VH-VL binders against q8ixk2r445to577. Designs and how they scored, part 351

Target 1, 133 residues: q8ixk2r445to577
Amino acid sequence: FFGMLQNKGLTDYCFDYNPPDENQIVGHQVILYLCHGMGQNQFFEYTSQKEIRYNTHQPEGCIAVEAGMDTLIMHLCEETAPENQKFILQEDGSLFHEQSKKCVQAARKESSDSFVPLLRDCTNSDHQKWFFK
Short names: E, the ipSAE of ESMFold2; O, the ipSAE of OpenDDE; V2, 0.75 times the mean of E and O plus 0.25 times the DockQ between their complexes.

## First folded at step 17 (VH-VL)

Design w61 (framework fv_axatilimab; at its last fold request DockQ between E and O 0.92; V2 from the best seeds 0.87)
Fold by OpenDDE, fold request of step 18:
Structure w61 (fold): chain C 133 residues (1-133), chain A 120 residues (1-120), chain B 107 residues (1-107)
Amino acid sequence: as target 1 above (133 residues)
Amino acid sequence: EVTLKESGPALVKPTQTLTLTCTFSGFSLSTYGMGVGWIRQPPGKALEWLANIYWEDDKYYNPSLKNRLTISKDTSKNQVVLTMTNMDPVDTATYYCARLRYGDYYFDYWGQGTMVTVSS
Amino acid sequence: DIQMTQSPSSLSASVGDRVTITCRASQDIHKYLAWYQQKPGKAPKLLIYDASELQSGVPSRFSGSGSGTDYTLTISSLQPEDFATYYCQQDYDWPYTFGGGTKVEIK
């Protein structure tokens, strides 16, 4: 699967990554933003290695969860996907992070206009359901 | 088991400051994502959110009351304190503390509430 | 602030009845909605979160649905213990606001 990764509950919001330096794409947090499909910022690919790749740039980036964190951070992809970069996009639309055993949920930062994908205990909430568009 | 309990004065005079304490058990504000909020309910009326505090000491207030509210925590005592200045009879209400998690701003466990009457 | 309007403000029903309560937000709240039950002299009890997720321990006769600005709480078969006041709450934006409540009374 590839394209915009859109949330079911938080309608019209998609995974978004816009690094300040296109020559250094790692180390920043993936956010949610209104789906627009312009540029490379909202294009992702779910691979056979269970990665969510930001592959419009070289070297390619892969979404990772760092130890003790609940945010999604861009790392470099590796030939063999590390455990912290493995996600399962399930049939019901849930996005499951294997290492943490948690699901990706669309959430708002309190007192902020920004939204972010966060790891949370898995539920049937549409805020935890995602699809490629 | 998660429990919360509010404590403080049942009667406050106008212009005085209300101080309420929420004592909880079954969870900790040292735990990532945990928060405690205050909600009030005037007699026979709807609920009104007042303030939230989280594990990292981040604090959020209802903008309409922000200048009157202060929320703080003592993690070691499992307590959250709410102060509200310049109390008025219109502030007469049952005050609740309740648990929430960051990103999920609904309240899954509530205290029994404490009735506060503002009267001269 | 986001205004939450509940309808009706009160209703009379009998045990076994299907009860429907509506909550309308002044703007799209993207399913960030919770439902609470409150009995006299007691604190609110969380029933549903994220518009349709049943809180642990809550009977399956309670269900939530809706999207955008319009949401519904349904009690499929009203039980004696269900006579209470119900509130919706949006957690999409601060301040987090509640509906005016719906009192479910015995017919």
Scores: ipSAE 0.925, ipTM 0.960, lowest interface PAE 0.5, mean pLDDT 96
Fold by ESMFold2, look of step 17:
Structure w61 (fold): chain C 133 residues (1-133), chain A 120 residues (1-120), chain B 107 residues (1-107)
Amino acid sequence: as target 1 above (133 residues)
Amino acid sequence: EVTLKESGPALVKPTQTLTLTCTFSGFSLSTYGMGVGWIRQPPGKALEWLANIYWEDDKYYNPSLKNRLTISKDTSKNQVVLTMTNMDPVDTATYYCARLRYGDYYFDYWGQGTMVTVSS
Amino acid sequence: DIQMTQSPSSLSASVGDRVTITCRASQDIHKYLAWYQQKPGKAPKLLIYDASELQSGVPSRFSGSGSGTDYTLTISSLQPEDFATYYCQQDYDWPYTFGGGTKVEIK
């Protein structure tokens, strides 16, 4: 799959990556932003290695979860996907992180205008359902 | 088993400061993602959110209550304290503490509540 | 602040009845909505979160639905223990606000 990765419950919000320095694309948090399809910030590829790639940059970025964290952070992709970069987009729309055995959920940062994807225990919430458009 | 219990004075005079303590068990604020919030309910009226505190000591307040609220925690004692200054008769309510998780701003376990009356 | 309007403010029902309670938000809350049950002299109890997800231990006769600004709580077959006041709460935007409540009384 390639395109904008949308949330079912938080309608019209998509995965978005907008690092503050275009020359330093690793180590920053993935956010959720209003879907617009303009520029390259909202286009991701779901690969056969179960990666979510930000592939408009070279070297390519892959979404990862660092040990002990629940936030989604951009790392460099590797030839063989490391376990912390593997996500399963399931038939029901849930986005499962294999290493942590948790699901990606759309959540507001407390008392902030910002939304982010976070790892949480899996539920059937529409906030844990995702689809490419 | 998750439990929370509020304690504090039943009667407060106008202009005084209210201090309420929430003592809980079955979870810890050292646990990633955990939080405790305070909610009040005036007699016969709707619930009103007051404040949240989280495991990393981040604190958030209802803007309508200005600078009247202070929330703090003592993780080793499983306690959260709410202080509300300049009490007024309109602040008469049952005060609850309740558990939540960061990102999910609804409350899954509640204390029994403590009634606070503000009168001259 | 997001205003939450519940209707009806009260209703009378018999055991076995289907009961529907509505909650309308003053703006789109993207399914960030919870329902609580409160019995007299007791604390609220969480029933439903994220508009439609049942909290653990809540009977399946309770269900939630809705999107945008309009949400409903349904009790498919009212039981004696269900006579209570029900509140909705949005957790989309701070301050998190509650509806005015719906009192379900014995007919």
Scores: ipSAE 0.800, ipTM 0.917, lowest interface PAE 0.9, mean pLDDT 92
ESMFold2 (binder alone), look of step 17: mean pLDDT 93; pTM 0.935
OpenDDE, look of step 17: ipSAE 0.759; ipTM 0.920
OpenDDE, second read of step 17: ipSAE 0.888; ipTM 0.949
ESMFold2, fold request of step 18: ipSAE 0.729, 0.748, 0.795; ipTM 0.911, 0.914, 0.922
ESMFold2 (binder alone), fold request of step 18: mean pLDDT 93, 92, 92; pTM 0.932, 0.928, 0.929
OpenDDE, fold request of step 18: ipSAE 0.922, 0.925; ipTM 0.959, 0.960

Design w62 (framework fv_axatilimab; at its last look DockQ between E and O 0.81; V2 from the best seeds 0.81)
Fold by OpenDDE, second read of step 17:
Structure w62 (fold): chain C 133 residues (1-133), chain A 120 residues (1-120), chain B 107 residues (1-107)
Amino acid sequence: as target 1 above (133 residues)
Amino acid sequence: EVTLKESGPALVKPTQTLTLTCTFSGFSLSDYGMGVGWIRQPPGKALEWLANIYWDDDKYYNPSLKNRLTISKDTSKNQVVLTMTNMDPVDTATYYCARLRYGDYYFDYWGQGTMVTVSS
Amino acid sequence: DIQMTQSPSSLSASVGDRVTITCRASQDIHKYLAWYQQKPGKAPKLLIYDASELQSGVPSRFSGSGSGTDYTLTISSLQPEDFATYYCQQDYDWPYTFGGGTKVEIK
């Protein structure tokens, strides 16, 4: 699966990654932004290694969850996907993080103009359902 | 078990400052993502959100009352304090504190509420 | 601010009845909607969050649905303990705002 990773509940919002420096793509938080499909900021790939890859840049980035955190941070992809980069995109649309045993949920920050994916206990919320478009 | 309890004066004179304390247990404001908010309800009327404070000391206020509200926390005591200046009879209400979480801005646990009457 | 309009403001029903309460937001709140139950002299109790997720411990007769601006709370079979006032709340944008409430009374 590849393309825009769109949320079901937070309609018209997609995974978005826009690092300040395109030559240094790691270390920043993945956010949610209106789906526009322009550029490379909203193109992701779900791989057979259970990675969510930001592979429009070299070296390739993979979404990771750091210890004790509930945010999604871009790390470099590795030959063998580390545990903190493994996700299961389930049939129901839930995106399950194996290591934390939590699901990715679309959440707002301080205002309606700022949204982020966060790890939460798994529910049947549409905010936890994702699909590639 | 999560519990919250409001405390403060039941009667306040007009123009005086109201100080309410929320004492809670079952969670800590040292826990990442945790927050406590205040909501009030005039007798027979709807609920009105007042203010939130989070584990990182980030604070949010109802814009209509922002200049009158101050929220603070004492993590070591599991307490959150709300002050409201220049009280008026229209501010007569039951005041609740409740728990919420960053990213989940609904209130899953509430205190029993404390009735505050503003009268001369 | 986002205005939340509940309807009806009150209704009368009997035990066993199917009850539906509506909440309309002044703008799309993308299912960031919670429902509360409040009994006289008591604090509100969270019933549903994210428009349709049942809070732990809440009976399955309660359900929520909706999208965009329109949401509903449904009690499939009203029980004696369900007579109360219900409020919706949006958590899409601050300030957080509540509906005017719906009082469910005994017929």
Scores: ipSAE 0.879, ipTM 0.949, lowest interface PAE 0.6, mean pLDDT 96
Fold by ESMFold2, look of step 17:
Structure w62 (fold): chain C 133 residues (1-133), chain A 120 residues (1-120), chain B 107 residues (1-107)
Amino acid sequence: as target 1 above (133 residues)
Amino acid sequence: EVTLKESGPALVKPTQTLTLTCTFSGFSLSDYGMGVGWIRQPPGKALEWLANIYWDDDKYYNPSLKNRLTISKDTSKNQVVLTMTNMDPVDTATYYCARLRYGDYYFDYWGQGTMVTVSS
Amino acid sequence: DIQMTQSPSSLSASVGDRVTITCRASQDIHKYLAWYQQKPGKAPKLLIYDASELQSGVPSRFSGSGSGTDYTLTISSLQPEDFATYYCQQDYDWPYTFGGGTKVEIK
């Protein structure tokens, strides 16, 4: 799948990646922002290797979660997807991170206008449901 | 078993500073993502959120009370402390501490609460 | 601040009744809503989070629903231990705000 990855519960919010330096895409956190499709910040590809790729810039980025953390950060994609970059987008819309056995949830950064995807224990919450536009 | 308990004075005079301690067990603020918040309830009135503190020492306050509140923690003692300056009779309430997780700003375990009366 | 309006303020019901309590937010809160039960002299107890997710250990007769600005707590068959005051809380935006409560009394 390719497009904007949207949250069901937090309506009209999409995965967004806007690194401080447009030419340095590694190491920054993925956010959620109002879906707009402008620029290339909200276009992601879900691959047969279970990656979520940010491929509108070279080198391509793949979303990862470091061990013991719950934030989604950008790494470089590799020929064979590392375990921390593998997500299963299930038929019910849940986005399951294989290595951690947790689901991606839409959450507000505390006392901020910003929302972010975070790993949480899997529930049936619509905040854990995602779909491509 | 998760438990929290508030302690502090039952009576303060107007203008005094209130200091409340939350002592908890069954979790730690060394646990990633964990937090403790404070909520108050004036007699017969709605609950009001006051402040949150998290495992990483980030602190957040109700904007209407920010200039009066200070929250801190001692992770090794499983304690969180709330300080509220310049107390007024309108601040008379039961004060609760409660557990939350960063990103989920609802409270899954609550202390019993401590009644604080502000009067001359 | 997001205002949370509960209705009714109180109701009388019998054991076995279906009870419905509503909560309205002053703006869309995107299902970031929790329900609490509070018995006299006790702290609130979390029942429901994310509008419809049942907290662990809460009986299945409790359920939550709603979206946008309008949310409902339902008790499918009222039990003697369910006579209490119920509060909604939005956690969509700070400050996190609570409804004024609904007292469920024995008829």
Scores: ipSAE 0.777, ipTM 0.915, lowest interface PAE 1.1, mean pLDDT 92
ESMFold2 (binder alone), look of step 17: mean pLDDT 93; pTM 0.934
OpenDDE, look of step 17: ipSAE 0.857; ipTM 0.943

Design w63 (framework fv_axatilimab; at its last look DockQ between E and O 0.78; V2 from the best seeds 0.63)
Fold by ESMFold2, look of step 17:
Structure w63 (fold): chain C 133 residues (1-133), chain A 120 residues (1-120), chain B 107 residues (1-107)
Amino acid sequence: as target 1 above (133 residues)
Amino acid sequence: EVTLKESGPALVKPTQTLTLTCTFSGFSLSDYGMGVGWIRQPPGKALEWLANIYWEDDKYYNPSLKNRLTISKDTSKNQVVLTMTNMDPVDTATYYCARLRYGDYYFDYWGQGTMVTVSS
Amino acid sequence: DIQMTQSPSSLSASVGDRVTITCRASQDIHKYLAWYQQKPGKAPKLLIYDASELQSGVPSRFSGSGSGTDYTLTISSLQPEDFATYYCQQDYDWPYTFGGGTKVEIK
């Protein structure tokens, strides 16, 4: 799949990647932002290796979760996808992170205007449902 | 088995500082993502959120009360402490501590509550 | 602050009845809503989170629904242990706010 990865419950919010330095795309957190489709910050590819790839720029980035963490961070893609970069977009819309066995959920940063995707125990919540548009 | 228990004075005088301790078991604030919050309920009235503290010592307060509240933790003792300054009779309430997870700002386990009366 | 308005403030019902309680937010809360049950002298107990997700150990006769500003808690067949006061809470925006409660009494 390719396009904007949108949340069902937090309506009209999409995965967004906007690193502070466009020449340093690794190591920053993925956020959720109002879906707009302008620029290239909201376009991702779901690959046959189960990656969520930010490939509108070079070098290409792949979403990862570091051991023991619940935040989604941009890493460089690799020839063979590392386990921490593998997600399953399931038929019910859940986005399952294989290594942690957790699902991606839309959540507000505490006392902030910002939303982020976080890993949580899998539920049927619409905040854990995602689709490409 | 997750449990929380509030302790502190049942009676304080106006202008005094209230200090409440939440002692919990079945989880730790060394556990990633875990937090403890405080909520109060005046007799016969709605619940009011006061403050949250998380495993990395991030602290958040109800804006209407933030200059009166201080929250802290002692992870080794499984304790969270809430301090509220300049108490007034309108602050009379049952005070609860409760568990939450960062990102999910609802409370899945609650202490039994402690009634605090503010009067002369 | 987001105001949460519950309706009704109280109701009388018999064992076996279907009970519906509503909660209205002053703005869209995007399904960031929880429901609690509170019995006299006891702490609240979480029933529902994210508008419709049942907390572990809560009987399936409880269900939640809604979107936008309007949310509903339903008890499909009221049991003796369900007589209590029910509160909604939004966790969309700080400060997190609660409804005024709905007391469910035996008829």
Scores: ipSAE 0.781, ipTM 0.916, lowest interface PAE 1.0, mean pLDDT 92
Fold by OpenDDE, look of step 17:
Structure w63 (fold): chain C 133 residues (1-133), chain A 120 residues (1-120), chain B 107 residues (1-107)
Amino acid sequence: as target 1 above (133 residues)
Amino acid sequence: EVTLKESGPALVKPTQTLTLTCTFSGFSLSDYGMGVGWIRQPPGKALEWLANIYWEDDKYYNPSLKNRLTISKDTSKNQVVLTMTNMDPVDTATYYCARLRYGDYYFDYWGQGTMVTVSS
Amino acid sequence: DIQMTQSPSSLSASVGDRVTITCRASQDIHKYLAWYQQKPGKAPKLLIYDASELQSGVPSRFSGSGSGTDYTLTISSLQPEDFATYYCQQDYDWPYTFGGGTKVEIK
């Protein structure tokens, strides 16, 4: 699966990554933004290694969750996907993080103009359902 | 079992400061993602959100009352305190504390509420 | 601020009736909406979150639907214990705001 990773509940919002330096793509937080399909900021790939890959640059980035955190941060992809980079995109649309045993949820960070994917206890909420478009 | 309970004065004079304490059990504000909020309801009227505090001491206030509100937590005591300055009779209401999770901005458990009357 | 408008403000119904309450937001709130039930002298009780998700322990006769600005709480078959005031609440933007409430009274 590849393309825009769109949320079902938060309609018209997609995974978005826009590092300040295109030559240094790691260490920043993945956010949610209106789906626009322009550029490469919203292009992601779900791989056979259960990675959510940001492969618009070399070296390629993979979404990871750092210990004790609930935010999605860009790391470098590795030959063998580390445990903190493994996600399961379920048939029902839920995006499950294997290490934390939590699901990725579209959440408002502070105001209506700031949304982020956060790890939360898994529910049936549409805000925890995702699909590639 | 999750429980919350409000405590504080039932009567406050105008211009005085209201201090309410929420004591809870069944969860901790050291727990990841946990939060506590305050909501008030004047007699026979709708609910009004006041403030939230989360496990990381992140605080949010109703802008219309922000200059009058202070929310704080004592994690060791499982308590959240709300102060509201310059009380007025219009602030007469039942005050509730309730649990929420950061990113899940609904209140799933509520205290019974405490009635606060502002009168000279 | 986002204004939440509930309709009707009150209604009379009988046990067994299908009851529908509407909540309209002044802007798209993207399903960040909860429904609460409040009985006299009691605290509100969460029924529905994220527009359509049923809170644990809530009877299945309660359901929520909607998207964008328009949301609905439905009680498929009203029970005696369902006579109460119902509130919607948006959590899309600060400050959180509640609807004016809908009082469901016995006919």
Scores: ipSAE 0.390, ipTM 0.832, lowest interface PAE 1.7, mean pLDDT 93
ESMFold2 (binder alone), look of step 17: mean pLDDT 93; pTM 0.935
OpenDDE, second read of step 17: ipSAE 0.081; ipTM 0.754

Design w64 (framework fv_axatilimab; at its last fold request DockQ between E and O 0.90; V2 from the best seeds 0.87)
Fold by OpenDDE, fold request of step 18:
Structure w64 (fold): chain C 133 residues (1-133), chain A 120 residues (1-120), chain B 107 residues (1-107)
Amino acid sequence: as target 1 above (133 residues)
Amino acid sequence: EVTLKESGPALVKPTQTLTLTCTFSGFSLSTYGMGVGWIRQPPGKALEWLANIYWEDEKYYNPSLKNRLTISKDTSKNQVVLTMTNMDPVDTATYYCARLRYGDYYFDYWGQGTMVTVSS
Amino acid sequence: DIQMTQSPSSLSASVGDRVTITCRASQDIHKYLAWYQQKPGKAPKLLIYDASELQSGVPSRFSGSGSGTDYTLTISSLQPEDFATYYCQQDYDWPYTFGGGTKVEIK
């Protein structure tokens, strides 16, 4: 699967990554932003290695969860996907992070207009359901 | 088991400051993502959110009351304190503390509430 | 602020009845909605979160649905213990706001 990764509950919001330096794409947080399909900031690929890959840039980036964190951070992809970069996009739309045993949920930062994908205990909430568009 | 309990004066005079304490158990404000909020309810009326505080000591207030509210925590005592200045009879209400999590701003566990009457 | 409008403000029903309560937000709240039950002299009890997720321990006769601005709480078969006041709450935007409540009374 590839394209915009859109949330079911938080309608019209997609995974978004816009690094400040196009030549250094790692180390920043993936956010949610209105789906616009422009440029490469909202283009992702779910690979056979269970990666969510940001492959519009070289070297390619892969979404990772760092130890003790609940945010999604861009790392470099590796030949063999590390455990912290493995996600299962299930048939019901849930996005499950294997290492943490948590699901990706669309959330708002309090008192902010910003939305972010966060790791949370898995539920059947549409805020935890995602699909490629 | 998660429990919360409000304590404070049942009667406050106008212009005085209300201080309420929420004592809880079954969870900790040292836990990542954990929060405690205050909600009030005038007799026979709807609920009104007042303030939240989280494990990292981040604080949020209802804008309509922000200048009158202060929320703080003592993690070691499992307590959250709410102060409200310049009380008025319109502030007469049952005051609740309740648990929430960051990113999920609904309240899953509530105290029994404490009735506060503002009167001369 | 987001205004939450509940309807009806009160209703009378009998045990076994299907009860429907609606909540309308002044703007799209993207399913960031919770439902509470409150009995006289008691604190609110969380029933539903994220518009349709049933809180642990809540009977399955309670269900939530809706999207955008319009949401519904349904009690499939009203039980004696369900006579209470119900409130919706949006947790989409700060400050978080509650509906005016719906009192479910015995007919």
Scores: ipSAE 0.922, ipTM 0.959, lowest interface PAE 0.5, mean pLDDT 96
Fold by ESMFold2, look of step 17:
Structure w64 (fold): chain C 133 residues (1-133), chain A 120 residues (1-120), chain B 107 residues (1-107)
Amino acid sequence: as target 1 above (133 residues)
Amino acid sequence: EVTLKESGPALVKPTQTLTLTCTFSGFSLSTYGMGVGWIRQPPGKALEWLANIYWEDEKYYNPSLKNRLTISKDTSKNQVVLTMTNMDPVDTATYYCARLRYGDYYFDYWGQGTMVTVSS
Amino acid sequence: DIQMTQSPSSLSASVGDRVTITCRASQDIHKYLAWYQQKPGKAPKLLIYDASELQSGVPSRFSGSGSGTDYTLTISSLQPEDFATYYCQQDYDWPYTFGGGTKVEIK
């Protein structure tokens, strides 16, 4: 799959990556932003290695979750996907993080205009359902 | 078993500062993602959110009351403290503390509540 | 602030009846909606979160639905212990606001 990864419950919001330095794409958090398709911030590829790739420039970024954390952070993709970079987009739309055994959920940062994807225990909530547009 | 319990004065005079303590068990604010909030309910009226505090000591307040509220925690004692300055009779309410998780701003376990009356 | 309007304010129903309670937000809250039950003299109890997810330990006769600005709580077969006031709460935007309540009286 390739395109904008949209949340079912938080309608019209998509995965978005907007690093402060376009040439320094590692180490920043993935956010959710209104889906617009302008520029390259909202285009991601779901690969056969179960990666979610940010592929606007070389080297490509892959979404990861560090051990003990719930936030999705950009890392460099590796030839063999590390466990913390593997996500299963299931038939029901849930986005399952293999290493943590948790699902990606759309959530607001407390008392902020910003939304982010976070790991939570898996439920049937539409906030845990995702699809490519 | 998750429990929370509010304690503090039942009666305060107008202009005084209210201090409430929430003592809880069955979870810890050292646990990633955990939080405690305060909600009040005037007699016969709807609930009103006051403030939240989280495991990394981040604090958030209802904007309508932000200059009157202070929330703090003592993780080792499993306690959260709320202070509200310049109390007025309209602040008469039952005050609850309740548990939440960061990102999920609803409250899954509540204390029994403590009634606070503000009168001269 | 997002205003939450509940209707009806009060209702009376018999044991075994299906009861629906509605909650309308002043703007789209994207299913960030919880329902609470409050019995007289007691603290609120969480019933439903994310509009439709049933909290652990809550009987399956309770269900939630809705999207956008309009949400409902349904009790499929009213029981004597369901005499209470029900509140909705949006957790989409701060301050997190509650509806005015719906008092359910069993006749």
Scores: ipSAE 0.824, ipTM 0.928, lowest interface PAE 0.8, mean pLDDT 93
ESMFold2 (binder alone), look of step 17: mean pLDDT 92; pTM 0.933
OpenDDE, look of step 17: ipSAE 0.869; ipTM 0.943
OpenDDE, second read of step 17: ipSAE 0.885; ipTM 0.948
ESMFold2, fold request of step 18: ipSAE 0.732, 0.791, 0.794; ipTM 0.910, 0.922, 0.921
ESMFold2 (binder alone), fold request of step 18: mean pLDDT 92, 92, 92; pTM 0.932, 0.930, 0.927
OpenDDE, fold request of step 18: ipSAE 0.920, 0.922; ipTM 0.959, 0.959

